VH-VL binders against Uncharacterized protein C1F7.10. Designs and how they scored, part 17

Target 1, 238 residues: Uncharacterized protein C1F7.10, of Schizosaccharomyces pombe (q09921)
Amino acid sequence: MIRILVINPNSTVQMTESVKSVLDDCTPPNVQLEYLTCPPEGPKAIECVSDGVRSAAVLMKYFEDHPPQVDAFLVSCYSDHPLVTTLRETYRKPCTGIMQASILTALSLGRKVSVVTTTKRYEPLLTDGIHAMGISDSVFAGIASTGLAPLELDSKPRAEVDALLARTALRAVNEMGADVICLGCAGMTHMAHVLEKAVGPNIPIIDGTKAGVELLASLVRMNLFTSKQGVYQAVGSD
Below, E stands for the ipSAE of ESMFold2; O stands for the ipSAE of OpenDDE; V2 stands for 0.75 times the mean of E and O plus 0.25 times the DockQ between their complexes.

## First folded at step 7 (VH-VL; framework fv_olinvacimab)

Design B2 (from O4 with heavy chain Y33W N52D A106Q; at its last look DockQ between E and O 0.45; V2 from the best seeds 0.00; counts 0 for: pae E 6.8 > 2)
Fold by OpenDDE, look of step 9:
Structure B2 (fold): chain C 238 residues (1-238), chain A 124 residues (1-124), chain B 107 residues (1-107)
Amino acid sequence: as target 1 above (238 residues)
Amino acid sequence: QMQLVQSGAEVKKPGASVKLSCKASGYTFTSYWMHWVRQAPGQRLEWMGEIDPSGGSTNYNEKFKSRVTITVDKSASTAYMELSSLRSEDTAVYYCARGGYDFWSQYLTPLDYWGQGTLVTVSS
Amino acid sequence: NFMLTQPPSVSVSPGKTARITCRGDNIGSKSVHWYQQRPGQAPVLVMYYDSDRPSGIPERFSGSNSGNTATLTISGVEAGDEADYYCQVWDSSSDHVFGTGTKVTVL
């Protein structure tokens, strides 16, 4: 049995439950998911880099007091969250974030990756995170925002929301040249299907949470571990 | 479509308690956090606390933590706020408001729907 | 405690532009939301995530946020825009924080 700890770096339990709902029916065989909500000392929601740093610190302290008994770590935040780096430094166990997992998975399937998200507010943060992975613009098509704020998913007519998502997905493909799309916006239940319908059957749509679980499971099965030579060479534990 | 309807005005004496209600309709009650915000006459908005109706988890403004209790009745799609040890300074209009978060970005959303407010007057 | 500071009042003539500032330490790194409150009414969300407008809010309303200052801009001000305006953010140390409020008077 492969044990993966899915970490919500926010101290909001509801977010953990949301992630759990996504993974509930799609957990691979021989994989057991454990969930951890950031202790209440951490931020309820990450809104900036400093929140991420605080979150990471709180969680790392938590792990000192509660040594993790798992085979891999998934950081459930679609961002370049510092917890990913610190876990890789501290432990030999494989670790990834859902954003990173989605991008790497996408690059296994195509040559031009776009992230579809809601508000333009997220574009700089996501772009910076992806560039931090060493991903060049030769394979990164960019962020396609719907211009739709998360609140509007519930306040606007369903048909209008779907139309905006569809148009955005098509823009990513037809204008930005994407051949693979990663989900980076709100709307879990139908968003993937809406995008798939819009762009057709030839464009993979990637959910980072699912991708993360599968990636980590594969790494564990291959008996791979985080490199302890170079950036993550600090003294760690299993 | 989406509405928050609050209970009526209250008049209380110092030291008493008041319990206000906020009935939600037009959306899935358990999918959003309910907040309470008050406003004293001529004063700024002041966040009091929040509750996750799905699990009952609460967070309070430290200023009110010792005196405020927020609860929900899921079956009635209703949130409650009880404030004890009332003082004259607690005279204010109390609002319930819906909040949430974006799943992918993990950002909190603003308070997008508000109740009509409930006036609580504390006087001897 | 995290604090948001707004000017207490802004006066503007009809048709002109009103700018309401909200200052906070490194507020540019946070998502700022704005609420309009007309006399005797509940607050109404008029701007969120710095510059996104809810449905029904006129394009006359715009928002920006950088550095230590967020700004709500109302162009072509109308009599109906007379209200109190509050900025708001979430902060890990203070939870939901509202600004001091700005009374916009249309002259």
Scores: ipSAE 0.131, ipTM 0.724, lowest interface PAE 2.4, mean pLDDT 91
Fold by ESMFold2, look of step 7:
Structure B2 (fold): chain C 238 residues (1-238), chain A 124 residues (1-124), chain B 107 residues (1-107)
Amino acid sequence: as target 1 above (238 residues)
Amino acid sequence: QMQLVQSGAEVKKPGASVKLSCKASGYTFTSYWMHWVRQAPGQRLEWMGEIDPSGGSTNYNEKFKSRVTITVDKSASTAYMELSSLRSEDTAVYYCARGGYDFWSQYLTPLDYWGQGTLVTVSS
Amino acid sequence: NFMLTQPPSVSVSPGKTARITCRGDNIGSKSVHWYQQRPGQAPVLVMYYDSDRPSGIPERFSGSNSGNTATLTISGVEAGDEADYYCQVWDSSSDHVFGTGTKVTVL
C-alpha cells in the first residue's frame, strides 16, 4: 500500500476537504491518501511569497514533532511553494507540488504548455514560479486568465462563467500557441470538463492534483527517491 | 437576496458579558466564514475574529482572544459573538460580515456583505 | 504589527477626482480592499484585490497598489460619494487590518 501525504499548506480546512473530495473519487489502486491541513498558526491563504515561507516554517515544525509515516509527499498549492524543496531537503522520499507535477506531466505530452487561471493577479508570481523550475518560454506559452473579477465567478450564471472559461482556453490554444493546458488551481475537475469541451479532443487538460498523486505513486513503484547528493543532501543522515 | 440581520442594541455595566447574534439568509451559511468587526465612536473599524461555520473553527484577534467567543448554530443560520469582562472602551457598534476563502482565486475574500450593526453601550 | 495609514480627509469638487491613499510597508505585496461607510450605515465593499470592482459599483471607482501605497480613485465625484473610506488587508502575521479612515467631503 503506497501512502501519500497530501498537504494543504494553508490552514483553511475547506480547501483540504475540496481536494479530498476530488481525489477520493479517483485514487489509484494500492494507494492510500492521507491529508494534512497546515496547523492553525500558519497562514489561512498563500497570497504572497512571505505567506509561503511562513507556511513552510509552521509545517516543518509540525513534522519535527509528528514524523510522517508515508511513502511520498504532495504539496497541494498551485504555486512555487517553498515546502516542496524543504521536504526534499529533509526526506529521501519523493516530494512534489501540484504546479510542478502539472508542468512536468504537460511536457511529456505537448510541445508548449499554458496554464489557465481565473484571476490575472496570479500571473506574475505563477510565471516566476514556473521559470524557477528552469522552464523557458520555448516550451511555456504563458498564463491565460479569465476577464472576470474573482467574486463575480460564483455569482454569475454558470453558463456565462463556462463560456468565459471556454474563450480563455481557446485563446491559450489559438493565440498563445499551447497544445497542452494545465489547470491553475487545486481540485477543479469541473473546470477541466469545460476546457475539454471548448478545445476539443486533441488538447490534453491536466489537473495538477491528480497528476501529482499519479506521479508520486509511479516514483514509489519504481523504487525512486529524492536525490541525497548535492543541494538536497539531508542533515543528520549517515 | 442575502441578508445579515443582527440583534438589537444592548446596555451593559462594566464587568458584564454581552452575546450578539447575526442571522444570515439568502446564501448557503456553511459556505462562507462569518467575521465580527467593531467600531468605537469616531474610531476605525477593528477586526475581532472569525468562524468557519462548516467545522466551527475560529480565529481571534489577539487583542480580544481572552474575552471573545464566536459560535454558530448551523440549523438557524446564525452566528454569535460573546464579549466578556466589558469595559467602557468596549462601547461600539459591532458588525457581522461575510467573508471566507475564494474557491476560484484561492485567496481570502474581502468582507463583501455586512450586517446593520449592533450598538453596545457599557456604562456604570 | 502591520499598520495602514490614510489621510484623515480629502475635499473634492463635484465632477473632479478624489484620490484616497493607504500606506503600509510593502503593501504592494498584499491584496487591498476598500469600504465606503456613509454616516450611520454599515460599510459597503467598493474595491477588492487592489483594482477589482464589485458588481453595482460605478466604473468611476478604480484602484491601484504598488510599493508602499495603495490608492482608491473616484473620478467624476458626485455628492453621493461623500463618506468615510477604509482600506483593509489580510496579513498572515497581523491578520485583518483596517486603515485609519478618510473622510471624503464633496463641496
Scores: ipSAE 0.585, ipTM 0.848, lowest interface PAE 2.7, mean pLDDT 90
ESMFold2 (binder alone), look of step 7: mean pLDDT 90; pTM 0.931
OpenDDE, look of step 7: ipSAE 0.007; ipTM 0.492
ESMFold2, look of step 9: ipSAE 0.065; ipTM 0.664
ESMFold2 (binder alone), look of step 9: mean pLDDT 90; pTM 0.930

Design B3 (from O4 with heavy chain S57D W104F L108M; at its last look DockQ between E and O 0.01; V2 from the best seeds 0.00; counts 0 for: pae O 8.3 > 2, placed apart)
Fold by ESMFold2, look of step 7:
Structure B3 (fold): chain C 238 residues (1-238), chain A 124 residues (1-124), chain B 107 residues (1-107)
Amino acid sequence: as target 1 above (238 residues)
Amino acid sequence: QMQLVQSGAEVKKPGASVKLSCKASGYTFTSYYMHWVRQAPGQRLEWMGEINPSGGDTNYNEKFKSRVTITVDKSASTAYMELSSLRSEDTAVYYCARGGYDFFSAYMTPLDYWGQGTLVTVSS
Amino acid sequence: NFMLTQPPSVSVSPGKTARITCRGDNIGSKSVHWYQQRPGQAPVLVMYYDSDRPSGIPERFSGSNSGNTATLTISGVEAGDEADYYCQVWDSSSDHVFGTGTKVTVL
């Protein structure tokens, strides 16, 4: 039984519950998912680099006091979150984040990946996060957003939001040259279905949460581990 | 029509407690945080704390943490704020306000709807 | 503790542009929200996430945020825009922080 810790790095329990509801029906065979929400002293949201640093600090202290007994770690935040790097430095066990897993999965399937999201506000932060992985614009088609503000998502009819998502996905494929799409959020099954219908059967749509679980499970099954040569060298033990 | 309707004005003596209510209508109560914000006469707005009605999780401004308790009654779509050990400087208008968590970005939303305010007067 | 400072007042003639600043250390890395408060009334959200307008707020309201300064801009100012304006951010260490407030006076 492969035990994967799914970590919500903010302290908002409802985010953890939403991810759990998505994964309930699609957990791989012989995998058990465990869920952790950042302790309450951590930030409720991660809106800047310093929030991520504070989130990681709280979680690393938590792990010092409560050594994790799992086979792999998934950071469930669609961002360049420093917890991924700190877990890799600290543990030999495999570790990734949902943004990283979605991009790596996409580049195994297509030549030009786009991330589809809702608001333009996220485009610079997501772009920076993807570039921080060493992924250049030669294989990254960019972020496609609906242009809706977050409060508009709540107030608009679902059919109107779905139509904008569909057009955004078509723009990513037809105008930006993407041949694979990543969802720019955690576990939005409805969004995946809308995009699939819009772009048709020849464009893979990647849910980073599911991709992360499957990637980590495969790494554990292959008896692979976080490199302990160079930058991933740890002073402690798992 | 969305509304946040607060309880009526209160007059209290120093050392007493006050419990204010905020009834929500016109939206899914458990999908949004409820915040409490106060404003003393002539002063800026001051955030006191919040509650997630879904699970009852609270977060308080350190200034008030020892004296404030925020609760909800989900069946009545009502949030409550109790402030104990009242002092004269607690004289203020107290607002409830709806906010949330943008699940897509993991960002905090602004306080997009506010109650009418409840005046609490603390006098000797 | 994160602090937000605004000018105490801004005077503007009808039809002209009011610019209300909100200063904080590296506020450009945060999402800035703006509230309008008329005397004796509750605040009303007029701008969020730096430059997004809520439904029902006219296009003459706009916002920007970079470096240490966020700005709410009201073009074509009308008498009804006379109010107090507060900026606000969420900060992971200080939580919800409001600015000192700016009274906009329309001649």
Scores: ipSAE 0.264, ipTM 0.741, lowest interface PAE 5.6, mean pLDDT 89
Fold by OpenDDE, look of step 7:
Structure B3 (fold): chain C 238 residues (1-238), chain A 124 residues (1-124), chain B 107 residues (1-107)
Amino acid sequence: as target 1 above (238 residues)
Amino acid sequence: QMQLVQSGAEVKKPGASVKLSCKASGYTFTSYYMHWVRQAPGQRLEWMGEINPSGGDTNYNEKFKSRVTITVDKSASTAYMELSSLRSEDTAVYYCARGGYDFFSAYMTPLDYWGQGTLVTVSS
Amino acid sequence: NFMLTQPPSVSVSPGKTARITCRGDNIGSKSVHWYQQRPGQAPVLVMYYDSDRPSGIPERFSGSNSGNTATLTISGVEAGDEADYYCQVWDSSSDHVFGTGTKVTVL
C-alpha cells in the first residue's frame, strides 16, 4: 500500500475537508491517503509569501515531534510553497506541490496552459513559480484571477462565485488563448464542474490535488526518491 | 531519553475509585496524545481511552466511558486516569502510552512509547 | 464491533521462522501495528503501518497485510524473541483495537 500525506498548509479544516471529499472518491488503486491540516498556529489562509513561510515553519516543527510515516508528500497549496523545498531537503520521500503537478500534467494535454486562481495578488507569485520550473511563455498563457479571496470561495453566495469562475475561465480561453486550464487553488477542487460547463468539453480542467496524487503514486511505484545530491542534500533522515 | 513514568501499585476495595498518574519527559508533552491501555492477568491488551493534552479533548472506549476520566496537567507534563466503581474484574496492569496524532484524523497512529505499568488490585 | 483474531500460540525452534497471523474483515485496507511483550514487561512497538520497522528493531522482523490477514514474520528466531505479540488497528466504530495475542515459544 502506497501512503501519501496530503498536507493542507492552511489551518482551516474546511479546506482539508473539501479536498478529502473529492480525493476519497478517486483514490488510485493500492493508494492510501492521509490528511494533515496545519496546526492552529499557522495562517487560516495563505495570502502572501510570509504566510507561506509561517505555515512551513509550523508544519516542520510538527514533523519534528511527529516523524512522517508515509511514502510521499503532497503540499496542497497552489504556489511555490517553501514547504515543498524544505521537505525535499529533509527527506528522501518524493514530494511535490499541487501547482507543479498540475502544470506538468497540463503540458501532456495541451500547448497553452492557463491557471485560474482567486486573488489578483497571486498572479505575479504564481507566474514566478511556474517560470522557476523552466516553463516558458511559449506554453504558458498566464494567470487569470477571479478577484476573490481564498476564504470567499465558500463564504460568498454560490451564484456569485460560480459566475466569477465561469467568466474567468472564459477569459482564459477566449482572450488568453488557453487550451488547458489548471485550478489555481486547492479550495477550487469541488468547483471544477463550473469551469467545465463554461468552457465546454474540449478544454481539460486540471485539478492539482488529483494530479499530485497520481504523480506521487507513480514515483513511489517506480521506487524513485528525491535526489540527495545538489540542492536537496540530506539534512536529516526519514 | 523519552520516558513515561507511572505511579505505584494500588490496592482498592470494590466500589472505590483509583487515580493513576503518568509523567512524561524527553518530548513536547502537548504534541502527542496520551493513551491508557490495561491488561488483566493472562489477558490481552485493552484500550481504555486517549487525551489530547493540547486541547484536553478525550475519546473513550465505550466499555469504560461511564467510569473512566482522563485528564492532564500540562504544567507538570502529567496525564491522569481515574477509574470509578471498581470491580474485581478491574484488577490489571494499567499502561500509559504515547501516540502521535493527525490534526484531521488520529487514526493509524501507533503507540510508540509505553510506561512501565501500574498494577491495580481490587479485592475485598 | 471490529475484532482481530490471532492464534493463541506459535512454537518455533531457534534459527527457524515464526509467522504470526492477525485476521480481521478487510484488514488489508487498514494499517496494522504490532507490539512485542516479553514476560513481566511493557509492550514494545516492533512493526507499524504493516511493514515499517522502528529504529532498533532487527531486520529479522518483517510485516505484510492483504485481504483479511496481516502477518508478522520473525526469521532466524532467537531465545529473546519469546514473547506475546499483539496486532493493532484503528477502527472508526471501535477506536483502537488489539488482537487476541499470540504467545511465541522458542523451543
Scores: ipSAE 0.012, ipTM 0.517, lowest interface PAE 8.3, mean pLDDT 91
ESMFold2 (binder alone), look of step 7: mean pLDDT 91; pTM 0.938

Design B4 (from O4 with heavy chain N52D A106S, light chain K30S; at its last look DockQ between E and O 0.01; V2 from the best seeds 0.00; counts 0 for: pae O 10.9 > 2, placed apart)
Fold by OpenDDE, look of step 7:
Structure B4 (fold): chain C 238 residues (1-238), chain A 124 residues (1-124), chain B 107 residues (1-107)
Amino acid sequence: as target 1 above (238 residues)
Amino acid sequence: QMQLVQSGAEVKKPGASVKLSCKASGYTFTSYYMHWVRQAPGQRLEWMGEIDPSGGSTNYNEKFKSRVTITVDKSASTAYMELSSLRSEDTAVYYCARGGYDFWSSYLTPLDYWGQGTLVTVSS
Amino acid sequence: NFMLTQPPSVSVSPGKTARITCRGDNIGSSSVHWYQQRPGQAPVLVMYYDSDRPSGIPERFSGSNSGNTATLTISGVEAGDEADYYCQVWDSSSDHVFGTGTKVTVL
């Protein structure tokens, strides 16, 4: 049995439940998912780099008191979250974030990838993260934001949220030229059907949480591990 | 080249204390946990405690917590284990062991190098 | 207290396969390490994190862990494999817990 810890770096339990409600119905064979919500000391919603840093610190402290008993880590924040790097430094087990997983998956399905996200302020941050992966603008169509705050996905009227998602997805396809769309927020996992309906059956919609689980499961099955030479070299092994 | 060399055999009376040493060489002493494990004649291995030589933090088996003290001398790359209020059932071979590389957590560290062991005999 | 139970003894003929089990509640969710102890010697790490072999340990040693049972498998058993074998885990009480030990006898 492959054990994957799905980490919500936000301290909002509802975000965890949203992801859990989807993943529990589509968990791969021989995979067991465990879920962790960031302790209350962490941010309710990550909206800036400092929130990510604080979140990572809180969670790493948590792991000191609660050593993880899993085979892999999935960081369920659509960003270049510092927790991913920190976990890779600390542990040998595979670790990835849902952004990285979604982009890699998307590139297997199309040639022009767009990310539909929430707030516009995330656009430069996500762009930098994706470029840091070595992804060029030849295959990256850009980020399309809805203008919503992450917490508004579940607090605003459903009709309004759906309309914004649909319009943003269409913009990604019709104006930005995307042939594949990644959901740019973990909180959007249960909203994929809105985008699918809007853009039609020819555009794959990638959920990074699902993609991350499948990727990590495959890495574990292949007996692969985080490199311990170079940037993720273990401390004290020089 | 990695080596843990322990002090010699000890004979003690009940109620006395014993302090064993373990000198490490061939690696950075402060980069790995040092553990103490004992084994009574014909019995299984029993973990007693550990120390992080870099900061001196310790964790003990609850069974021994009131009687065991683990310390280090960084300048000498040596770990020590003192066991007080000795009883006949404390007669055992005591091992020091280095914690292996921590791939999963500092608490799940395998013991990759062991000392040769020190026999402690407690008899009246 | 968390306990690891091993069979007291396993007898095997040279060239055959020995399987040593280590049972514990939901042990499959933990990392299991294995140690070999030859008579009169200190223990030696022979398997770690369920199935990883330290340098110098022959490929005929393998490990698995699932459910409530971890297993150390020694194929092509040799006379030199005669020893006591101990499984080990870390439990939530912050203790390193060793199994009861298995004496492997090569017939």
Scores: ipSAE 0.009, ipTM 0.493, lowest interface PAE 10.9, mean pLDDT 91
Fold by ESMFold2, look of step 7:
Structure B4 (fold): chain C 238 residues (1-238), chain A 124 residues (1-124), chain B 107 residues (1-107)
Amino acid sequence: as target 1 above (238 residues)
Amino acid sequence: QMQLVQSGAEVKKPGASVKLSCKASGYTFTSYYMHWVRQAPGQRLEWMGEIDPSGGSTNYNEKFKSRVTITVDKSASTAYMELSSLRSEDTAVYYCARGGYDFWSSYLTPLDYWGQGTLVTVSS
Amino acid sequence: NFMLTQPPSVSVSPGKTARITCRGDNIGSSSVHWYQQRPGQAPVLVMYYDSDRPSGIPERFSGSNSGNTATLTISGVEAGDEADYYCQVWDSSSDHVFGTGTKVTVL
């Protein structure tokens, strides 16, 4: 039985429950998922680089006090979150984030990847995070968002938000040249269905949460581990 | 129609405790954090603490941590704030306000709806 | 916790523009929210995430945030805009920090 720790790096419990709802019905065979929400002293959302640093510090302290007994780690935050690299530095077990897993999966399936998301607020940070993986614009079509502000999304009827998401996905395919789409958020089955209906059966839609679980499970099954040569060589813990 | 309705004004002596209520309606109570904010006469707003109604987890401003307790009754959609060892400087209007995490936007919601406020007067 | 400083008062003639500042160390790296409080009433959210308007807030309210200063701008000021205005940010511990408040007087 492969044990994967799914980590929500913010302290908002409802976000963890959203991810769990997606994964309850699609957990791979012989995989057991464990869920962790960042302790309350961590930030409630990851809105900037500083939030990421603070959440990573809180979680690494938590792991000192509660050593994890799992086979792999999934950071469930669609961002370039520093917890991914700090876990790789600290543990030999495989670790990835849902942004990284979604992009790697997409590039095995299509030539031009777009990320579709709800608000434009994180477009610059996500773009920088994807480029930091060494992913160039030759294979990255960019981020497509509805342009809505957070409370605009909350106040609008669901059908109206769905229509905007559908138009956004069509722009990614028809105008930006994407042939594969990643969901730019964690744990939203509804968003995946809206995009699938909009772009049709010839465009893969990748949920980074599902992709992350499957990738980590495959790495564990192959008896692979986080490199301990170079950048991820632990200093002081190994 | 969304409402946060707070309990009525209180007059207390120094050293006593007060327990205020905030009844929520028109939204799913357990999907949003409930916050308590106070305002002494002529002063700025001051955040006291918050509770996640789904699990009962709390976070308090360090200034009040030793004297404040925030609780909920999920079946009544009601939050409570109890402040003990009252002093004259605790004379203020106390507000409840909702906030949370918006799943659609993936952002933390600001304090977008406030109760009407409850005046607590502490005098000998 | 860090401090958010606002001018104590701003006077403005009807139809003119009021600018309410909120100063904090590197506040431009934080998300800033704004609340309006009329005398004897609860605060009302009038701006969030620097420049986004809640439903029902007119377009004459706008916001900006860069460097050490966030600004709420009210154009075409009306008598009904007379109120106290507070900025708010979360500090590094996720506590809510409110500004010192600005009384806007419409004369």
Scores: ipSAE 0.006, ipTM 0.597, lowest interface PAE 9.6, mean pLDDT 87
ESMFold2 (binder alone), look of step 7: mean pLDDT 90; pTM 0.921

